# VH-VL binders against SHC-transforming protein 3 (SHC3): the designs that were tried, part 11

Target 1, 186 residues: SHC-transforming protein 3 (SHC3), of Homo sapiens (Human) (q92529r149to334)
Amino acid sequence: LGPGVTYVVKYLGCIEVLRSMRSLDFSTRTQITREAISRVCEAVPGAKGAFKKRKPPSKMLSSILGKSNLQFAGMSISLTISTASLNLRTPDSKQIIANHHMRSISFASGGDPDTTDYVAYVAKDPVNRRACHILECCDGLAQDVIGSIGQAFELRFKQYLQCPTKIPALHDRMQSLDEPWTEEEG
Below, E stands for the ipSAE of ESMFold2; O stands for the ipSAE of OpenDDE; V2 stands for 0.75 times the mean of E and O plus 0.25 times the DockQ between their complexes.

## First folded at step 5 (VH-VL; framework fv_reozalimab_arm2)

Design w8 (at its last look DockQ between E and O 0.29; V2 from the best seeds 0.00; counts 0 for: pae E 2.4 > 2)
Fold by ESMFold2-Fast, scan of step 5:
Structure w8 (fold): chain C 186 residues (1-186), chain A 128 residues (1-128), chain B 110 residues (1-110)
Amino acid sequence: as target 1 above (186 residues)
Amino acid sequence: QVQLVQSGAEVKKPGSSVKVSCKASGGTFSRYAISWVRQAPGQGLEWMGGIIPIFGTANYAQKFQGRVTITADKSTSTAYMELSSLRSEDTAVYYCAREYTGSYTNPGYETDYYFDYWGQGTTVTVSS
Amino acid sequence: QSVLTQPPSASGTPGQRVTISCSGSSSNIGSKTVNWYQQLPGTAPKLLIYSNNQRPKGVPDRFSGSKSGTSASLAISGLQSEDEADYYCAAWDDSLSGWVFGGGIKLTVL
């Protein structure tokens, strides 16, 4: 990653997340991001596609998601991904939309077969508290974006263990390994 | 729009080797692992191994250790599976499949992988 | 022999609900997510369900997955003739350091 990789994407908005990702199992974290994508896409007229035949969310899932913030909805932005942060700014770099320190980001999901052009991540910041931020990518880009975010998470984990980045065996990437969460419990 | 295209059918004699190719298009080849899965006639799916192209690191199922070599050529976005010392029991359709994950927990090692795209399959017949 | 256990066959009539089981152990289903693959006659397998219960775009909502302990299930509601296929469960196995598949189940729509 070095000093960071930059992508041009569309920022759609964010939704407050009322529970710590630490308190949820992995499947629930993924469901939260999918529901957040659905709700933000429904609320933003310029989004690529409304989901056809969306099922009603479970009561548990609905209790986790709060109010939407669409202040910057529909803006094209430069997203810079590094081991330090996710930085969102206007393409001319004159305005910072958001800067999320990597330690404040708990989970990210995107480029999946049911949400192929979307990336979502859950971050804490002074403005939105804990929120799930939704990005819309052009064809094929979502998988590169989420892959870079995943790489930043992986590199940060190796830095935490004071281990240099080494060539991983294939199985190492598939192992489930819990770490202490960096965000405060709420 | 990812597509995996495999080489054509092969007929081989016992004791020989076969090398099957899998060319990826649309999407990022280097970042995601390519696995090889075979299916003998009328039988189920059996994982043979996989490779992460960017690292050139391969991992093999215990049953195939010493007989299988999986490689990747990043310049042509092509993965290869070579199976040596062929036996009649190796008659099967051989598939390549891409391993993908879209979900990451920070700090990251808790991930979910699945085979999102599959090649069309290559029939290898070991006979005569 | 497969590491994950599935019944070899199942059948149903159009409109019925069919459930396909998959049994594993603590080193695979008990600690990892389960994926399901559909193989129509003469074709390559296709991703049907991933991460226990998620559907790819284009897979009908009649298909659903679940996981409990060391076992997983695929449910097909409103069974249709087009659902006649082989179904495979799969999971990563920590003790083997590799992917394991169920033996596959041949679903016949009568």
Scores: ipSAE 0.530, ipTM 0.769, lowest interface PAE 1.6, mean pLDDT 84
Fold by OpenDDE, look of step 6:
Structure w8 (fold): chain C 186 residues (1-186), chain A 128 residues (1-128), chain B 110 residues (1-110)
Amino acid sequence: as target 1 above (186 residues)
Amino acid sequence: QVQLVQSGAEVKKPGSSVKVSCKASGGTFSRYAISWVRQAPGQGLEWMGGIIPIFGTANYAQKFQGRVTITADKSTSTAYMELSSLRSEDTAVYYCAREYTGSYTNPGYETDYYFDYWGQGTTVTVSS
Amino acid sequence: QSVLTQPPSASGTPGQRVTISCSGSSSNIGSKTVNWYQQLPGTAPKLLIYSNNQRPKGVPDRFSGSKSGTSASLAISGLQSEDEADYYCAAWDDSLSGWVFGGGIKLTVL
């Protein structure tokens, strides 16, 4: 497993996601992450993107997004992306902010055309439960970051396909089961 | 605001080559893929290929493989499309467009890409 | 000829609801998001709908997109004269490793 790629980005915090992303269609997942970006950016002082007063979120989105955790909000971090995990550390690497195993990450997205400097991903961890984590990636870095995450997802998927025994259920079957992708550590 | 400005109209003879430029402004050029799409008179849109400037790697539609070359100059924020061995059927308006990368699902592949900005188009006429 | 299939033409009167279809396969619409582009006469295409059903800033809410299986649809409510244009659906195709477009539909406002 290669050392991965590292970016310097700003962590803005996370917001709880009260429903499994796997139980939602792609459009809804995208809307949730975009709404999460908007809410967290509004809550964090100095976050770039004066979100003009967006229309009140739909009742549906409000029921899915929970409380924000703004611990470490506004902090510059080192983000390491690999096939194994997303690792968030302080610039001096002395403190781990989060280490999300890829199996715990269900969805990642860039922002909308108005929030192009942001990346969001949904992960499960013991501290935040299921939460959408928001990253500010300036100067076009957001495209590199989301591209790297996507590549990591692709590589992992290919690895699973090569191991015929646990073919992840085709896209259509993603409806029901929160089944954790158990990486068989071969 | 991001803008893509293309070079002017071209008139070419059959068998010759044409090189169209697309200059980006108002954003980070190197990190966004640039695609080329053409439209023959009265016809639909046809994707030709694309490049990610920061990597310098281009991919091409099979139809144009070996005849089209897409390049990028990061220093000038300009993408280029060169089409060789021109034929009358290559008469078209050629567009550059910026690709935006959206979302990914894990596991499984449902991905979100789209063209958010377009150049004004370059008319290329191939006539004997 | 186009990988994605669209009817060649549609028409409606002002105030009507018009629906434009786009059909593909598992390698494109089935696994990728669908985008819609509006092209006014003599102009470059403009992004109208992205991510199946999202509207860019400046696009009226009377435009809506939907996707189901390997098909997508663009709906225009309250049709206006200014909506007369060509409309293209597009998606990435994994089998071709490239973008595919619908053949385009000419919408006429009567």
Scores: ipSAE 0.732, ipTM 0.874, lowest interface PAE 0.5, mean pLDDT 90
Fold by ESMFold2, look of step 6:
Structure w8 (fold): chain C 186 residues (1-186), chain A 128 residues (1-128), chain B 110 residues (1-110)
Amino acid sequence: as target 1 above (186 residues)
Amino acid sequence: QVQLVQSGAEVKKPGSSVKVSCKASGGTFSRYAISWVRQAPGQGLEWMGGIIPIFGTANYAQKFQGRVTITADKSTSTAYMELSSLRSEDTAVYYCAREYTGSYTNPGYETDYYFDYWGQGTTVTVSS
Amino acid sequence: QSVLTQPPSASGTPGQRVTISCSGSSSNIGSKTVNWYQQLPGTAPKLLIYSNNQRPKGVPDRFSGSKSGTSASLAISGLQSEDEADYYCAAWDDSLSGWVFGGGIKLTVL
């Protein structure tokens, strides 16, 4: 395991997720991140305006999201992604803003055509309980960030099953364990 | 951002082979599959196969097994599709497209891929 | 003969609503997300809807997708002449280990 890859991104805040991601179908999980980005972007004046226009969410989506926490909103941060955790620090590394162990992270989404500059992930921590954390990653960086998170999930999942060669064969379109941890530019 | 540029149109005789290239720029090449989709005149889209460049192993639709070879060169960010033993019914536009997902479940994997970028297409005409 | 079944054509007049259907099976639409692609004459296909009902940035909100069981639908409200195109549904099929497309629907705006 290397020490991980580090990106400089903007933290926009988080919003509480009131249900387990496991209890939701995949499309609903994706929609939750879209609504979370929208709500947090509306509340942060310096955020990119890509999601400032809000449509009424479905009753299902509105029942799933709770209160936002905008502490550190708009701050540039160092995000380090490893198979152990997502670590958020001030750029000088004097303060840890959050450290989310991989066991506490259930879902990540970003870099899709409607969320080009955003990455969202759902994690538990003592302060925010289960919350969706929103990162703004400009200039194509979002696809690199989400790709690194996905790579970390894949390696963690293979360690969990103790059958890494079977996992690549089962999901032959998945990334192998052979790809090194490197920063990628979109 | 991501751009897929394909090689130019080709005119081929029956029984020959054609090799179409698809050069990717802007973004990660090795992690995501490049698929090949063809469209005969007046007909719909037909998936031929694809490759995830880091694995180097291609997957083919049954119809094309044995006649198609899909490869990738990571150093040039280029995928290739070669179709052999050409017949007149192979006259079509051949597209490359990137498969992307931005969503990951932990633990587990779900298959929510989609073709987010398409090449401009390569017209292959097979005539005597 | 397409694994996903679409009607061959549809038509409407400007301002009307058109619904385009796509029927599959448990090995594809029943267990996988559905994507929709628009193909304007003489151009490559373009992603229109992904993950059943998500619109890429720049796709008007008059386009909407839905899925129920083994069937999917694309709805176009407020039809415009620029919507005249071919529309394809697509999904991954676990039994075939590959992508499957509908046969395509030619939408004519009268």
Scores: ipSAE 0.267, ipTM 0.676, lowest interface PAE 2.4, mean pLDDT 82
ESMFold2 (binder alone), look of step 6: mean pLDDT 88; pTM 0.910

Design w9
Fold by ESMFold2-Fast, scan of step 5:
Structure w9 (fold): chain C 186 residues (1-186), chain A 127 residues (1-127), chain B 110 residues (1-110)
Amino acid sequence: as target 1 above (186 residues)
Amino acid sequence: QVQLVQSGAEVKKPGSSVKVSCKASGGTFSRYAISWVRQAPGQGLEWMGGIIPIFGTANYAQKFQGRVTITADKSTSTAYMELSSLRSEDTAVYYCAREYTGSYFNPDYTDYYFDYWGQGTTVTVSS
Amino acid sequence: QSVLTQPPSASGTPGQRVTISCSGSSSNIGSKTVNWYQQLPGTAPKLLIYSNNQRPKGVPDRFSGSKSGTSASLAISGLQSEDEADYYCAAWDDSLSGWVFGGGIKLTVL
């Protein structure tokens, strides 16, 4: 078990996701993240993909994506990936921009030929509810970032399968009322 | 230009151990999982286990628990598979393979696949 | 026995469509994605299809995959002589906490 891995990336913003990822097939989930990347990039000056041509979104995709939140757009951040969370901080680590517990993250994708320098993930938090968060990476880094997120998901799942009977008897006392809701709750 | 290069063929006696290496190039080694898959002569593929180098964690197939050890050296971008207490049934070609994915769903959804494979290492157990 | 079930052999003629089946259970194909690997004689396996129906770069579009319930299939249209190979399906198994493979099918091009 490691303490997590850290990358320096650019946070571009997020866009509201109006449906649960659980209700969508794999292809639709991937299309949602690609469309979210395109919309956020178009809204943020200086984004690498802002002027690339894209196909018009279907009625289905348009019904799933809501408004953008660009409050922290363009900030360089320190992204720490662990089995517990995706933690977004200023590079000097003095300010937390977001902390998304693994249980609150329903989907992640990126680093493919259509979104080479981008990573997107769908998470619930107190501010944005369910939103797709967009990260812009330097050349080649997006594949490492998405790979690490996937390994965190896989390790979390494998750990659960090995030790399911070790769930604490006092689990309810360990939960915060301010913690993000799970995907199943929305 | 991702490439996995494995160590050369081995001939071992029953009861000994063998350690096979897999050196990765062209990608960021520690960011991906490496699995070991074997194939006995004329038989199918059998997964032995894998390691997630970035977290230092290994997972083993039940059949091989207690006999297999999978390790990784991030500084040399090399994964290792050591199999002990060798028997004639362990005669096989041993492959390393990189686990990769472009998308993940949580909870409990994984869409990993083996995108690159090593050339294979033949291990013969004979006295 | 393999956890995933495939027929041991199949054959076809050039230009025909061949379908290769793979049968599993709720703990593997029923809850996880299926990948397909091609193994040419004397070589390492190669990724052919991932995540049920996706093609990696360099794989012709005449190869396609599908999944329904606890079963998956690989379809090869316009069969060519170079398609003669062993084909394996694979999926993660929740109950075993590991990868499982089909027994492999030997495809002969007549």
Scores: ipSAE 0.047, ipTM 0.636, lowest interface PAE 4.5, mean pLDDT 82

## First folded at step 8 (VH-VL; framework fv_reozalimab_arm2)

Design x1 (from w4 with heavy chain G27Y S30T; at its last look DockQ between E and O 0.59; V2 from the best seeds 0.66)
Fold by OpenDDE, look of step 8:
Structure x1 (fold): chain C 186 residues (1-186), chain A 128 residues (1-128), chain B 110 residues (1-110)
Amino acid sequence: as target 1 above (186 residues)
Amino acid sequence: QVQLVQSGAEVKKPGSSVKVSCKASGYTFTRYAISWVRQAPGQGLEWMGGINPSSGTANYAQKFQGRVTITADKSTSTAYMELSSLRSEDTAVYYCAREYTGSIYNPSYETDYYFDYWGQGTTVTVSS
Amino acid sequence: QSVLTQPPSASGTPGQRVTISCSGSSSNIGSKTVNWYQQLPGTAPKLLIYSNNQRPKGVPDRFSGSKSGTSASLAISGLQSEDEADYYCAAWDDSLSGWVFGGGIKLTVL
């Protein structure tokens, strides 16, 4: 990815995730992110796909998903994806909406067949704690975005495999995702 | 509506080549990878290879390496599979399928991929 | 031989529950999601289950998928005559850098 790849997407906000992704199975992780997409789309005016009759959410999913933060919802943003981070900025690059280090990102998902234009990812940050961030990616761009995220994940994973002595063990890496975000006081 | 429409049936001689087309519609062609899967009579599904239409990068199953060429024409939203040095064993129905990337778990790189749409299939018969 | 292992055949009577197994390894099912495809006679495969246990629109809820470790299962409850088909499991394989399929199972409704 080098310096990273940049996409123009719409940020729809985020929703708190009250459970660690590590404690869940893959299918449940996927369901959480998809439910998050649905909830945020319903909450944001003008979001495409919000009007389809949804099955009532399971009690389980409702217990895992918390409050939505719709700050910056509906805004066109520049999303830069690198092995280091997902960086969300305003189009003029003057304001950082979010900078999520890759180590703080646990899961990324495309939408279901009804929400193919959306990408969601779960990250930890000091503002939102653990939250699922929702991106609207029109015209099939969602597949490029999730592909780039996947590539970043893959490269990091490969680096781990090649240098096991320099990087925390997979178990430690997984645990680090559950650690509270400590602002390195620079 | 997403559709993959393949070219018609082919009858070929051993040693010849066949080129099957798959025209995509109902979505942005360059945003999804396309795979080719074949099925010999009475047999199971066998993946041959795939292509990212945006980059033109193709990957192949080892079994077909050097004998199969997968290409994509962005202008016509069409993917192609060419198989050379045909043998009787290549007699099969050939399918194109669109790949979808779902979810990815970062720490372990567990990933979610699937074929969400399929072409109708193209019968290729290799006979002397 | 298929990288993923399926029984070659299964059968059931209408209304029964049938389970189809799919066995792989750490490089495929162990690290990737499993998909299931239904193939009716003379037709192209159709996505039946994706992401281990998700159903596309139009697939009845009597179809369910599960995954554990390096194995997956497709369950069909309330078996119907129209369920007679071939069923394939599939996954991406990291070691092969490509897709792998099960050998397919022919399900007969008696």
Scores: ipSAE 0.860, ipTM 0.912, lowest interface PAE 0.4, mean pLDDT 92
Fold by ESMFold2, look of step 8:
Structure x1 (fold): chain C 186 residues (1-186), chain A 128 residues (1-128), chain B 110 residues (1-110)
Amino acid sequence: as target 1 above (186 residues)
Amino acid sequence: QVQLVQSGAEVKKPGSSVKVSCKASGYTFTRYAISWVRQAPGQGLEWMGGINPSSGTANYAQKFQGRVTITADKSTSTAYMELSSLRSEDTAVYYCAREYTGSIYNPSYETDYYFDYWGQGTTVTVSS
Amino acid sequence: QSVLTQPPSASGTPGQRVTISCSGSSSNIGSKTVNWYQQLPGTAPKLLIYSNNQRPKGVPDRFSGSKSGTSASLAISGLQSEDEADYYCAAWDDSLSGWVFGGGIKLTVL
């Protein structure tokens, strides 16, 4: 992935995820992200695909999602994907909407196979806690975006496996190093 | 609608080669991997290998390493599988299939993979 | 010998529930999602279940999948005559760096 790949996508917002992705099986993680897409799309006027909801959510899925944050809803944004982070900025690059370091991102997913214009990812940050962030990626771009995110996850994971284990003195924890190559504004 | 249309049936002699084509339509060809799976008469499905059309990178099942070449032509949206040094045991239906990878769990790098669309199959008969 | 183990056949009568098993290992089913493919006589395989238990559009909800440990199951409730087919489980295998399939199970509707 190298210096990172940048896409222009539409940010729809995020919705809090009340359970750790680690505590859920793989198919439940994908169902949660698809429900998150549906809820955020229904909340954003003019969002593509909001009227395509097919099935009612289960009570289990509903209990895992919390409040939405639509602060930047509907904005075109620059998404930069690298092995270090997913970085979301306004089009003029003067405002950082979010910067999610790879260790803070647990899961990424597209919509169902019949609706491929969305990418969602679950990440922690100080503002939104654990939240699912929703991107609208028209004209087949979603597959490029999810592919690039997957490559970043794979490369970071393989880099980690090649490094010596770092165990904190008080707890067993792991950390990998990555050199910054882009300018960060906080 | 996504379609994978394969070339027609072939009858080959032992020791020869066969090249099967798989033309994709209804989607952006370079965004999905293509796998090749064969099925001998009365037998199950057997994965042979696959290709990432954007990079041209292919991987092969160990059983077929050295005999199979998988390629892709981005300009025609067509994948190819060539099997050399044919034997009677290679008599089978050969399928191409599109791989979908839609969800990734980062901490342990788990992904879902599945074949969402299949070609109609190409019968290859190897007989003397 | 197939890497994933399935019984060679199963049967049921219309309206019954049948369960089809698939056994693997930690390098495939134990760490990867399981898919199920239906192959009707004379046709190409068709995706039936993905990501352990998800149905693609057009697959009836009487088909369900599950996974526990290194084993997976496909259940068909309300069995119908058109369900007579071969059923394959599949998963990616990290040790082989490739796809592995079960040997297939022929489901007969009596």
Scores: ipSAE 0.497, ipTM 0.745, lowest interface PAE 1.3, mean pLDDT 83
ESMFold2 (binder alone), look of step 8: mean pLDDT 90; pTM 0.926

Design x2 (from w4 with heavy chain S108D T111V; at its last look DockQ between E and O 0.45; V2 from the best seeds 0.64)
Fold by ESMFold2, look of step 8:
Structure x2 (fold): chain C 186 residues (1-186), chain A 128 residues (1-128), chain B 110 residues (1-110)
Amino acid sequence: as target 1 above (186 residues)
Amino acid sequence: QVQLVQSGAEVKKPGSSVKVSCKASGGTFSRYAISWVRQAPGQGLEWMGGINPSSGTANYAQKFQGRVTITADKSTSTAYMELSSLRSEDTAVYYCAREYTGSIYNPDYEVDYYFDYWGQGTTVTVSS
Amino acid sequence: QSVLTQPPSASGTPGQRVTISCSGSSSNIGSKTVNWYQQLPGTAPKLLIYSNNQRPKGVPDRFSGSKSGTSASLAISGLQSEDEADYYCAAWDDSLSGWVFGGGIKLTVL
């Protein structure tokens, strides 16, 4: 698999997602990430300027999002995107903030036309369960980031589709005796 | 504010070529794919092709393969569409449009793309 | 002869609800999101609906989109005279490796 692409972005935080993305239609997944961006931006000082008074989200969308986690909010991070994972590191690259295996990431979204500086992705891990992670990608970088995430998704999907019994990384991971999750990742 | 401003109207003879420009402002040009869509008089919209300005990679609708060349100049934030061997059927308004990558669902690799901004259009008339 | 099929026209009176259809296949609408574009007379198309049913900023909530199987619909409630325009559905098509549009529906407000 390739070496990955690295970006410097700002981590705004994450918010718990209480439903599997598989149980939702595509448009609802997108709406959840929009709401997650809005909530996390409101909770982080100085991030509020892009959002005007908006109609309340539906009761359904409000019920799908849980507690936010702002532990690393506002920090510049090094994001490495590869077919294996999304890896988030401290600015000096010595500490891993999060490492989400591609199989545990179900959905990624760029911002809407009105909020183009954001990327959100939904992943499952031991620290945050299933959560939507919010990245601020200044200077129009968001489309490069979502594009690289998409390339990673596409490459693994097409490799798996072409050789389902001979995809070494996927096969090795399944045979590693990792603790199983009860539902699809992300 | 994102704006796409296209070059002016052109009148061409059959067999010649036309090159239409599309200048982007108010956004980061190289981070968005640019598509070209045409509309013949009284007809619908027809996709011709597009380009990723950062990689320079272009793709074309089968109908136009071999006649259309789409390029981008990052230094001037300008995309170009050149259509060769013009015929009267090529009389149309030619639009550039910016592609936005919205959301991606990993398990099935489903991608949401859409055209969030359009140029004003360039009328090309092909007549002898 | 468009890949996506739309009726050529529709009409309604102010205040009515109008539904505009779009039919595709498994290689486009059946597996991809649908966009809708509004083209007012003499102007460029404008994004009206993305991701099947999402509205960009500035599009009134009386415009709504839906998708079922290989078909999509645009509904306009509370029809107004300024809604008189052409409406196009669009999607990516995997088999053609490109964008496909409906033939367009000319909406007349009577």
Scores: ipSAE 0.593, ipTM 0.774, lowest interface PAE 1.0, mean pLDDT 83
Fold by OpenDDE, look of step 8:
Structure x2 (fold): chain C 186 residues (1-186), chain A 128 residues (1-128), chain B 110 residues (1-110)
Amino acid sequence: as target 1 above (186 residues)
Amino acid sequence: QVQLVQSGAEVKKPGSSVKVSCKASGGTFSRYAISWVRQAPGQGLEWMGGINPSSGTANYAQKFQGRVTITADKSTSTAYMELSSLRSEDTAVYYCAREYTGSIYNPDYEVDYYFDYWGQGTTVTVSS
Amino acid sequence: QSVLTQPPSASGTPGQRVTISCSGSSSNIGSKTVNWYQQLPGTAPKLLIYSNNQRPKGVPDRFSGSKSGTSASLAISGLQSEDEADYYCAAWDDSLSGWVFGGGIKLTVL
């Protein structure tokens, strides 16, 4: 990916994820991200997809998804995808909305048939803790975005495999994702 | 809208080779793997192999290893499948299909793939 | 022989619920997501269900998928005449490093 690939997308905000993606099966991970897309889209005015009367979410999903952070919701952003990070910036590049290192991103998914223009990913950061971030990708960009994320994941994974000496044991890689953000008491 | 358009029907003799093309339009060709799947008359679907156009890396089903070659030309957004040493049993409709990534789990690079777009199929008939 | 096992045929009357099964192993369905394809006579396969239970745009909610263990199931509720087709399950197989398909089920609407 070199310097990375940049897309112009709309940021819709994020929703806290109260459970580690590692502790869940693949189907549940997908369901969580899709539910997150639905919830955030309902909360953001003008979001494409007036969700018809959705069936009430399952109790399980409701217990995993926390509060939404709609800061920067509805903003057009530049999304740069690289092997290093997903970088979200304002169009003028003056403000960083989020910079999620690839190591902090656990899961990425597209939307459901009613939300095909959306991409969601789960990341850890000091501001939102563990959260699912929702991107509106217009004009078929959602497929390109998820494809680019996939490529970034793949390349990183391959690099990891090629450097066996630095390959933290699978357990160490998993632990690094679960390490509580120690609040540096400044 | 993504479309996969395949080359026309082929009639071949046993022992010869056939090369089928699959041209992709719409989207970014290099970002998606292309698979080849065949279907003999009255039979089920059989995966032959696939290629990642970006890397040029191809993988093959063991059954076709050494007899099938899958290539991709990024400049023309076209994937190719060449099958050599043709036999009567190779008579089938050959499909190209795009592999789409639905979801990805990063730590173990677990990927959810599915075939979201298919070519119209190419009939290959092998007869003496 | 197909790596994934499907019954060769199924039938139902209009309005009925039909269930189509797909059986695999730990190297495919047990560890990977399952997709379903519909193939109408003389046409290319079409994606019907992806990621075990997700429907693409344009697929009616009458179609549903499920997975448990090494088995998957496609359910069709309110069977219609246009549902008469062949149905294939598919999954990636880690042991084979490739895609595997079920043998396909011919669904007849009586």
Scores: ipSAE 0.810, ipTM 0.891, lowest interface PAE 0.4, mean pLDDT 91
ESMFold2 (binder alone), look of step 8: mean pLDDT 89; pTM 0.922

